# VH-VL binders against AP-3 complex subunit mu (apm3): the designs that were tried, part 28

Target 1, 249 residues: AP-3 complex subunit mu (apm3), of Schizosaccharomyces pombe (o94669r175to423)
Amino acid sequence: TNEFFIHVLERVSAVYQPNGKLAFGTVKSDMECKCQISGMPLLLLSLRPGTKLGNVRFHQSVNLKRWKQHPDQIEFIPPDGKFTLASFQTDFATQKSLPVVVEAKNKLDGRFEVRIRNTGKKSVENLKILITIPQALKSVTVTEGNYIFRASKYTHMEEGILEWSVKKLAWTSPALVLTGFLAPLKKDANSTEESSSYSKLEHLDLQYKLQGSTLHNFKVESLKMLNHPDKKSYKGVKHTIIAQNVSFR
Key: E = the ipSAE of ESMFold2; O = the ipSAE of ESMFold2 at other seeds; V2 = 0.75 times the mean of E and O plus 0.25 times the DockQ between their complexes.

## First folded at step 13 (VH-VL; framework fv_disitamab)

Design s3 (from r5 with heavy chain I103L; at its last look DockQ between E and O 0.59; V2 from the best seeds 0.00; counts 0 for: pae E 5.5 > 2)
Fold by ESMFold2, look of step 13:
Structure s3 (fold): chain C 249 residues (1-249), chain A 123 residues (1-123), chain B 105 residues (1-105)
Amino acid sequence: as target 1 above (249 residues)
Amino acid sequence: EVQLVQSGAEVKKPGATVKISCKVSGYTFTDYYIHWVQQAPGKGLEWMGRVDPEDGETYYNQKFKDKATITADKSTDTAYMELSSLRSEDTAVYFCATSLGYLFTSGEYFDYWGQGTLVTVSS
Amino acid sequence: DIQMTQSPSSVSASVGDRVTITCKASQGISKYVAWYQQKPGKAPKLLIYAASSLQSGVPSRFSGSGSGTDFTLTISSLQPEDFATYYCQQYSSYTFGGGTKVEIK
């Protein structure tokens, strides 16, 4: 075939304050490519004019001299098959809002509920909700998906991470719910007697995948083959957002 | 600005019923519990119960289970506490309160309070 | 249920004094203790949550400590506006201590 594929992956890390405001966020992006063009094509990838790639690292085939003079153009001779053309990062604060909203409550007698919704316009995939459990976890139920509890090995308390996995969360879906129960506290650290008191949830993290959306205001405008100007090649461009380490406190 | 505004002072005779309101503004009413706290004259604070405004679920201090009925009306963002069969020992200031700490709604220390409603029971 | 024993019931103190108020829970309650200040005719005001975390806008002369069953509120240098009644509260099941009135000696 005579094709060149570009997959832009945007990996997000963010911390949200209790009032819903973004405290910190970054986007690390990779341009993953697959070259199915025969010979030694000299390619010119043009981005939207004026595009700046922050902290960019290029594949060794990139003509750095040209890029320095024209930062929205990337000239290279691709290797055959799969490779990463560029990696770059930006601050998240100038980007679109993330679509997954979490509501959580500590309820009666050690019960807690975590609800998730998709407020975007596209389905969210591979959703993981990592809930910090400050003491022993008694039981869990979920309306959808699977869960696993991973206990900490470094504390005298039975702390751990409850991982809730949901394969797909459609924007048309009702909220999904996890209900859990914490065991009672001990009367003190050395007692086997149970208190009437329970620990409470205070933190959780999200991970997920969102196809067909971009957080950046950049676009691949064109791909030209400079050493064969009349020869056309197919380009396919797709975007995926991978939310990683999205924390709510 | 988060605000809990309670209804005004009331004077009642023994055996009467009173209903105290707590109007909420400045946050999403259904996301957080509303608690009620009694303070008898010259005495300390005593927690009476709470309601989840989302579904109306209540949890009461055992001392007040047969005295108080706590409700919430999410169409008006208002919580209520009704005290029945009033006796002179029910004379107190009654506070509503809520907790807005972290994403998890029940952080349950009371960072916002109503101004208090004095209920006086006398003949 | 969980009882909170607060001591002393009152303190006579002068401006500049260090004041220490203690609460003891009848059972382990982890860090789930709050401290409130209440002035006459006013609603209580949150000072400390989670045993030792200072609420926003509260002066740093207030501090909390403790875990499990024994908890302490300390005012490092008493100011004129600190004459009030103070309450501890465990917020796993919402019981208050009996209160400590801090008054001018």
Scores: ipSAE 0.110, ipTM 0.607, lowest interface PAE 5.5, mean pLDDT 83
Fold by ESMFold2 at other seeds, look of step 13:
Structure s3 (fold): chain C 249 residues (1-249), chain A 123 residues (1-123), chain B 105 residues (1-105)
Amino acid sequence: as target 1 above (249 residues)
Amino acid sequence: EVQLVQSGAEVKKPGATVKISCKVSGYTFTDYYIHWVQQAPGKGLEWMGRVDPEDGETYYNQKFKDKATITADKSTDTAYMELSSLRSEDTAVYFCATSLGYLFTSGEYFDYWGQGTLVTVSS
Amino acid sequence: DIQMTQSPSSVSASVGDRVTITCKASQGISKYVAWYQQKPGKAPKLLIYAASSLQSGVPSRFSGSGSGTDFTLTISSLQPEDFATYYCQQYSSYTFGGGTKVEIK
């Protein structure tokens, strides 16, 4: 076949403050390609006019002179098969909102609830919710998925991370719920007696994959073969968002 | 803009009943507790109780359990506190309050308060 | 229930002074303490939550510390607008301290 595939991966890391505001976020993007064009094609990839790729690193085959003159054009001779054409960074603060919405609350008597839902129009895959447990976790129930408790290294055995894994969260799914109970605090530092106050959750992280969506207004406009302009080739462009570490503190 | 707007001052005779309103705007009323706090003249703050506007569930400070009735009307985004069998000791400013924290801080500390309603009980 | 013992009941201070207010919980409450400022005729205003976290818009001269049962609010350099009454609150069951009135010396 005479085809060239481009997979734009946007890897998101973000931290949200207790008031719900984004404290900071980064999006590290890669253009991963697969070349099935025979011969030694000289390709010109044109992006949406005016596009600038900040802090970009290119594959060795990219003509840097061309790019410096026209930053929305990437000229290269691809290797056969899979390779990374470019790696760059985009500003998350001006991007679209992420589709996985979490509601998490501490309740009376050590009870807590974590609810998640998908507000987008695409299924979310490989969803992992990492809940920081400050003291002993007594019990957990989930409406879907599996969980594992991972104890902290070199600290209190009762502290750790509750990992809730869900393979797929469809855009039509009702909210998924995890409920659990935390241990009571001690009456004072020197007592084995329990306080009427309980530990509280303070932090969780999300990880997931979302296909068919982009956070950047990035667009591939065209792909031309400069050294064989009479040949036609198929180009396929796919976008995937990978939320690697979306933190709530 | 988040606002908790309380009804105006009341003057009542001993034995009467008063109902104080707390109208909420600027957020989803059913998502957050409404708390009530008493402050007697020249005295400190004392938590009286709370209501969950979603289902009407209440929790009271034992001191006020037989004095106060806290309710919420989610059709009008308004919480109420009714004080019964008023006595001179019930003369106080009454505040409504809520917490609009994100995730884990919701329902914890009070970052939004009503302006207060003075209830005066005199013969 | 959890009692919050706040001291002192009042303090007489001048502009520029450092003021320290203490609360002691009858039971362990981790860092689940808030501090409020109240001026006459006004609703309380949140200053500090989670023992030491400064609320948005609150001047940096206010700070909080403590965990477990002992908690402190500090005003590093008292300003004219800081003359008010201050309350601690544990927010597991919503008990307030008795208050500390900061007055002009």
Scores: ipSAE 0.329, ipTM 0.687, lowest interface PAE 3.4, mean pLDDT 85
ESMFold2 (binder alone), look of step 13: mean pLDDT 91; pTM 0.940

Design s4 (from r5 with heavy chain I103F F104Y; at its last look DockQ between E and O 0.52; V2 from the best seeds 0.00; counts 0 for: pae O 7.6 > 2)
Fold by ESMFold2 at other seeds, look of step 13:
Parts: C-alpha cells; sequence; structure tokens
Structure s4 (fold): chain C 249 residues (1-249), chain A 123 residues (1-123), chain B 105 residues (1-105)
C-alpha cells in the first residue's frame, strides 16, 4: 500500500485545586508515524496555520532550517515502518476540558464516596481511580468495575492504595459510584481500643484513555510528497489523550 | 468571596415554630456541607446538624433531632433550619457555617460562618 | 460521641503574654481538630485546622499542636485584638470544647 499513518498521543499531567479549578497542567505529545510509502519520499506535513510546538524534539530526518522559517510545516524523509516524528510539550491551556468529573467526599462514620461521570462526547477507556488509604479499609462496593487494595509492604498501619478500575465509561452512562468504609481509629498507637473517629481521605488520582479527541485544536492540514508532486498518498490521522498524572489536592 | 447571609432576628412565643434562612454566595452552593450551630446567651457553641445540598442527606446531633429540621434549596442557594415547639431554653443565636467534605480539604472544619440569627422565645 | 474538654475556662493576661489553651478529646481523633476565635457579638473565625495548620490571613503568633487526644493553641505574644473567646472543635462529628475566655488583666 502507499499510505502514511499519524497517531498523535497527548499525555496529560494535571493538578486540581480543592475547588475543582486547574492549578497546573502540562501536555506531553508525540507524533507517532507509520510509513508504508516505497522509495525515498520527501514529505511535507502541514499543520493548522499558526501551530506552535513547544520544546519540540524532531526525528533526525526533519529539515530544521525549513521548520525554523515555517513552524507549522515539517519536511522529512521518513524511515520505513514505525517512528516518532516529533515530541513536544504544550501548556494545558485549551478550550477543551478533561471529560472525567470526579466528586470524592468524606462522609460520616468512616464512609466515603467517589462519584464519576463522563461529560465528554466519547467513551473513556481504562479508567483507574487511585485513592490513598491512610489506615485500615473495612469494605468497598462499586456500581461497576473492579477494585484492588494494594497495601503498603513497609508499614504496619495497613496503609495503601485503593485502585478502582473501569474498562469503559460511556458518555451515556449514569454516574458510577464507589462507596467505602474505613475502620475506626485507635485511641493511641499502643491501644487496641477503638475510637469513634475515622481518618479523612485526602488524595485522589486518575488515569484513563480517550480516543478520537484532542485537548488542543491541533490538526494535520495536509501531507504532500514534494519529490513526486503529482502523486498523493493516503493519510490517516488518529488522536488519543492519555490522562496519566491527574491529581486532586 | 464566600458569604453566608442569615435571616433577621425573630421573637416567638412558646410552642411556635421559626424558620431561619442562610443564603450562600460567592461559591458553588452544592460544594459545601451547611452546618447549624447554637449559642445560648453567655454559653458556648453547640453543633446541631448538617445537610449536603447536593443530595439532601442530613445528620443531626442527637440532642436536636426532634427540635430542628435542616434543608437546602439548591435552586436558590439557600439552606434552612426550622425549629419547632419552641421553649424558652431555645433562646439563642443560631449560626450557619460551611465545610468542604472533599478528600483534598483535609477534613470538614468550618471555613465560613453566617452572621448569626437571634431567636428569642418569650411570653 | 467524642467529648472535648477545654481548659482553662478563662485566663487573665496582659498584652505581650504567652497564652496556652488545651483541649483533650475523650477518644483518639488523629489531627482532626480546629480552633476558632469569637469576639462578642460576632461569628466565630477559623484560626487553625488539622491541629497545626494556620488558616490563611491568621497572624503567625497563633500556633497549634497535638495529635491523638491532646491539643494546644498557643498565642506567643498576646495583642489587644486577641482578647476573645477561643473554642476547639473535633470535626469527625463536630463537638466543640467549652471555650476559653481570654480577658485583659
Amino acid sequence: as target 1 above (249 residues)
Amino acid sequence: EVQLVQSGAEVKKPGATVKISCKVSGYTFTDYYIHWVQQAPGKGLEWMGRVDPEDGETYYNQKFKDKATITADKSTDTAYMELSSLRSEDTAVYFCATSLGYFYTSGEYFDYWGQGTLVTVSS
Amino acid sequence: DIQMTQSPSSVSASVGDRVTITCKASQGISKYVAWYQQKPGKAPKLLIYAASSLQSGVPSRFSGSGSGTDFTLTISSLQPEDFATYYCQQYSSYTFGGGTKVEIK
């Protein structure tokens, strides 16, 4: 076949404030390509006019002189098969917001509740909710998915991470809920006597995958073969967002 | 800036009811638990109960469970406390206060307080 | 229910004095204690949360300490505006201490 495939991967790290506003975020992006064009094609990839690629690192075949003069154009001779054309970073300052909304509350008597919704237009895949548990976890129920408690091996406090996994969160799904119960605190570190008080949970992380969406208005406008200008190759462009370090504090 | 504005002072006779309002502004109303606190004349603070405006869940101090009814109306960003069967010992200033119950707030301490509403019960 | 025993009930002090107020919980409550200041005719004001964390805008002369069952509030150098009543609160189930009135000597 005479085809060229581009997969834009946007890996998100973000920190949200207690009020739900973004405190900080970065997007580390890769243009991963697969070349199925024979010969030594000289390709020109044109991006949406005015596109800027922050802290960019290019494949060795990229004409850096041209890029410096025309920052939305990338000229290169691709190797056969899979390669990374560019790696770059942008600030998480976009009109688009992340689609997974989480409400995580400490309730009464050691009960806690985590509710998740998908506010986007596409299904969210491989969703993981990581909850730091500072003391004994008594029980957990979920409306969907699976959970695993990964205890800390290096403490006798029964601390650990509660991991809630959901394979797919459709945009049409009702909110999913995890309900958990903590064991009571002890009166002191040397006592077996229980208190009626409970730890308060303080930290939550998200991980997930979102196909077919972008955080930015990044767009491949065209791909042209400069050394054979009358010929066109088929191009396919795919976008994936990977939320891997999204925390609430 | 978050503000809690309570309804004005009330004078009631024994056996009457009173409904105190607490309007929240400057923040998303459903982000807070709304608490009510009694302070009798010359006395300390006593927690009465709370409501979660998101789902209406309430929890009461056992002492006040048959005296107070706490509600929230998220269409008007207003919490209410109704005191029934008023007696002279119910004469007090009543405060509303807010807390965030989210994981990342390190607990449910009371960030913001209303100005207080004096309820006087007399013949 | 978790009881909070606050002492002393009052203290007479001069400007510049160090004032220490204690609060004892009937059960272990980890760090989940807040301290409030209340002036006559006013609503309480949050000073300290999580036993030792200073609320934004509160002067650094205020400090808190403790964990488990024993907690203290310290005013390192009393100022004229600090004459007020102080309350501890455990916020696992929201019990207040009885209060400590700080008065001009």
Scores: ipSAE 0.348, ipTM 0.712, lowest interface PAE 3.8, mean pLDDT 85
Fold by ESMFold2, look of step 14:
Structure s4 (fold): chain C 249 residues (1-249), chain A 123 residues (1-123), chain B 105 residues (1-105)
Amino acid sequence: as target 1 above (249 residues)
Amino acid sequence: EVQLVQSGAEVKKPGATVKISCKVSGYTFTDYYIHWVQQAPGKGLEWMGRVDPEDGETYYNQKFKDKATITADKSTDTAYMELSSLRSEDTAVYFCATSLGYFYTSGEYFDYWGQGTLVTVSS
Amino acid sequence: DIQMTQSPSSVSASVGDRVTITCKASQGISKYVAWYQQKPGKAPKLLIYAASSLQSGVPSRFSGSGSGTDFTLTISSLQPEDFATYYCQQYSSYTFGGGTKVEIK
């Protein structure tokens, strides 16, 4: 009953260029809290010295005067239960690299391959790879996980999204591979005859969760109760990276 | 910037073998398909085949499948094409070229080219 | 085996002229056409990809159009450095057109 929980969620949006370089990216971070401290505690949350929260929006209970004077300290009176203490953003280009590396290649004769690796030191969870398919699929194989093709309801050309789901990508895993084959193109716009030419895939998105890691130089150093300084409170802090809008363009 | 440097001109007798090199620098070698293109004297361009340096997978033009052997050595960032049983009709300039086959390139067009290697087959 | 029929085989033109080169595929190839410039004794250079997308560093006087089977490269105002041979290529299976030599009139 004398506990305060902090969950730092870093939601990543990124676009990568063909050469694997980051075109742009944003990390939207939330400090989601759960207060189980009775009364009206006056709390002081201290971050790693020198920390600056970019484009920050605070819960209404935050003492903005203290924050202005000491940007690595957040003084507040929490509501009971769950609330968001702070929301902030930063550009991804100044961050650590994302651990999931995707190599997605068009091959000859309508064959394509998607390879995924985990270059980090933590397992990646709930991995989804969404592949925009501009033409009919003939076949798909995967080394691990499941796939489903969701055809577009608006076309007769069997356009859609191929979703590859992997529950867990361990940091020790070899690369996982999806291989697919597209149907041939038509010989011309006015024909139903197949050509010897194939569509080229152009779009890939991925989503995943990574527990216990942070992309920002961000650390909760301490939590103190100012109006009862001898009363100790337990703090639990966890970090989660949610890659939700990572695309290749 | 990406550079493709090919080995020098070769003069060979009929029946001989030649191995042409193509060294890639400026980017990660395994990110590119390496293609080979023949240009006979006074003629146009003809695609011969390609290799994926990451896994060694090759695709050949059927015309050249028994003539050319395309390989890549990712330890030296070098692709090779070996032409066997040379004949006078194999006299040509041979180019290497790169493409990015990634989904977001709109295809596998040839964005970088080597300087070409003249192979002359004479008896 | 997709044939790329390129025309004309040669063009005589003056500096400032508009030059149009066509390429016809024997089968539908969507937008998967590239155009290359080759000067004597040199390797080809990519100008246009995806039928109409201009490669970085290529002057805007070059443009491409077409989809399906019929494709066009246009040089809007010919410059002295543009005298060269031009090739179309379908890159679904990498067939080149026969080339078009652009010469000084």
Scores: ipSAE 0.320, ipTM 0.684, lowest interface PAE 3.9, mean pLDDT 85
ESMFold2, look of step 13: ipSAE 0.123; ipTM 0.632
ESMFold2 (binder alone), look of step 13: mean pLDDT 91; pTM 0.940
ESMFold2 (binder alone), look of step 14: mean pLDDT 91; pTM 0.944
ESMFold2 at other seeds, look of step 14: ipSAE 0.205; ipTM 0.655
ESMFold2, look of step 16: ipSAE 0.065; ipTM 0.606
ESMFold2 (binder alone), look of step 16: mean pLDDT 90; pTM 0.932
ESMFold2 at other seeds, look of step 16: ipSAE 0.039; ipTM 0.592

Design s5 (from r5 with heavy chain E108Q; at its last look DockQ between E and O 0.08; V2 from the best seeds 0.00; counts 0 for: pae E 13.1 > 2, placed apart)
Fold by ESMFold2 at other seeds, look of step 13:
Structure s5 (fold): chain C 249 residues (1-249), chain A 123 residues (1-123), chain B 105 residues (1-105)
Amino acid sequence: as target 1 above (249 residues)
Amino acid sequence: EVQLVQSGAEVKKPGATVKISCKVSGYTFTDYYIHWVQQAPGKGLEWMGRVDPEDGETYYNQKFKDKATITADKSTDTAYMELSSLRSEDTAVYFCATSLGYIFTSGQYFDYWGQGTLVTVSS
Amino acid sequence: DIQMTQSPSSVSASVGDRVTITCKASQGISKYVAWYQQKPGKAPKLLIYAASSLQSGVPSRFSGSGSGTDFTLTISSLQPEDFATYYCQQYSSYTFGGGTKVEIK
């Protein structure tokens, strides 16, 4: 069969300040392809007119001369099967917000809550919430999903990372809640008595997958075979956003 | 711009009840606690309690547990504190306050304050 | 119940002087201390949080230090607008110090 598949993967890394403003962010994008076209096709992939790929690295089969003259066109002879056509990166754009909103609250007497909701229009998949726990953790309850606590092996504070995993967060779902309880701080260095004070949650990371959405304003418009101009082939295009390390500090 | 706007001064007789409002604008009301702080004439600051506007959960200073009732109305973005069975020692300025952040309400230091409401209790 | 003992209760100083205010907690509270300035008839204004972090818009002549039980607010060069009362606050369970009135002589 004469088919060519393109999967545009956008891998996001971001750091947000406590006030919710973006401090730093990057998007590393890959065009992952699978060629099921017979013969030695010379392909021309056209992007939305005027598209410019920043800091791009191409597969060795790409005609760089043509790309320099027409930056929205990629001419290449694909290998059979899976390959990466292009890798490029840009600073994180603010034109589209990431859809997972997280709120972390310190409650009474060492209780804390982490609330997660999906503000987008598509389900979020493989959601993992990494919560930095600043001292001993007594217990955890979740409304959905699973958790694991990985205590620091070499610290006297019993700090660690609480990983909360949710397979799917539908856009119509109510907020999901993790509730945890911290052990109290000691009243002083020489006391066995527990104080009424607690360290506070100050750091959280997200990881997730969002299909059918893009952070960049580019689109694959067409695919043509130049060395067989009368032949046509099917193209399939898929977009996925992978939030790899979205940090809140 | 974040604002906490409190209701005006009140003069009450002993035994009466007063309800002070704190209207919030400039941020999502349900994401952050609203705290109340008393300052008696010539005295320092004393924390009275807080409410989570999302679910109405409260926590009180034991001193004020039977005196104050703290509530939040998320339909109007307004927190309230009701003081009951007023006595002359309840004469004070009362402040509402909050602490903001994108994701964390763990900072219980108060970066935004209402202007204060003077409650005077006299016979 | 965490007590915050603030010293001195008042200080009289001249413009340009260095002013130091201390606050001692009755038990360990890590870095969870804030400092406020309050002028007569006004709400308190946050100066310092997390013991030493300067709030946005606060002049750099203000600084904070300390951890555990002992905390200090320093005004490196007193200005006329610094006439006010200053409060420490532990925010592990919300207790204020008694205040320090800074009077410009």
Scores: ipSAE 0.028, ipTM 0.577, lowest interface PAE 7.2, mean pLDDT 83
Fold by ESMFold2, look of step 13:
Structure s5 (fold): chain C 249 residues (1-249), chain A 123 residues (1-123), chain B 105 residues (1-105)
Amino acid sequence: as target 1 above (249 residues)
Amino acid sequence: EVQLVQSGAEVKKPGATVKISCKVSGYTFTDYYIHWVQQAPGKGLEWMGRVDPEDGETYYNQKFKDKATITADKSTDTAYMELSSLRSEDTAVYFCATSLGYIFTSGQYFDYWGQGTLVTVSS
Amino acid sequence: DIQMTQSPSSVSASVGDRVTITCKASQGISKYVAWYQQKPGKAPKLLIYAASSLQSGVPSRFSGSGSGTDFTLTISSLQPEDFATYYCQQYSSYTFGGGTKVEIK
């Protein structure tokens, strides 16, 4: 095919407090491209007027003089195949919240619940919830998906990571629930005597992919081929949010 | 066991000030908001405001912003609400409340409540 | 500012009756609604959160439904301990409904 493909990847790092308050967050973005246009096309990528790319690094083919004069226009001669046109970093936009809401509860009898909901307009893919477990698990149930517990090999408290995986969380889905029960702590590694106390869950991590959404106000308005104006090579822009470092204290 | 234990009932004259305490146990005090709710005699519930015990940030219902001052002392795991310039219409039961859920994009419902503190303003 | 209109203000009912209480929000609030039970001289007790999620230890005769602006609490078979006042709450900006007193007929 004689086409040019643009895929904007937004990699999110965020830390939330238990009350839902954002402690900090950042988005690292890459414009990944694939050129299937023959010859040496001179391309002009126009962004939404007023767009500001923070701390941007461009591919070596970009006309930096053009960009400095018109910072919403990127002129370049792409290499064949896959390349990164631009990399930039922005702060997390508070008005564009992440769509996965997590509600976690500790109960006094060693029971805990983790509820997840999709508040957005698009399905969330490859959702993985990593729950730090401070002591041995008694049991786990989930309303959907799969789980695996990865215990630490060297602690006598059998702490570890409970990994809950859900392939797809649709925007119309009811909340999904994981319920778990902690076993009482043992007095020491070689004792059968159990303590009468339970630690609370204090840490949870999320990973997921969200197609067709963006956390910042970035949009490609047009792509023109200046040296071949009669060819139509633009197929639009794919946007993907990759939540890899989203944690809760 | 999670507990929110409030100070005892108060009888005050008009124009006085009262400070109600809410002592927390059973969870990490600085991780969750403390909210205050008014219930006038024979009436419904009305949210007054909240404090973040970690940094003291407050957010008030506009109705109460000139009446109530909400604070937290993280050295004693205790939240306070001070009511100033008391009038007879301030006679109510006042509750502290919290939620221990993770809600990173929305507000809170209240899992745990104090027992309530009756403040009576009588001349 | 989001108003919560709760109805009815009072219900007279007998043990075994089905009781339905409604709340209407002045604008869409998704599923951010909680329901509470309060007995005289006591603090409110959480029954339902997220419109339909039953709080731990709450009997299954309690259920909640709704999304957007219209929300319902249902008690499927009223028990003697259920005579109380019930409140809805939207928890994005902390507005309570006016309450519904469920009384013995």
Scores: ipSAE 0.000, ipTM 0.438, lowest interface PAE 13.1, mean pLDDT 81
ESMFold2 (binder alone), look of step 13: mean pLDDT 91; pTM 0.937

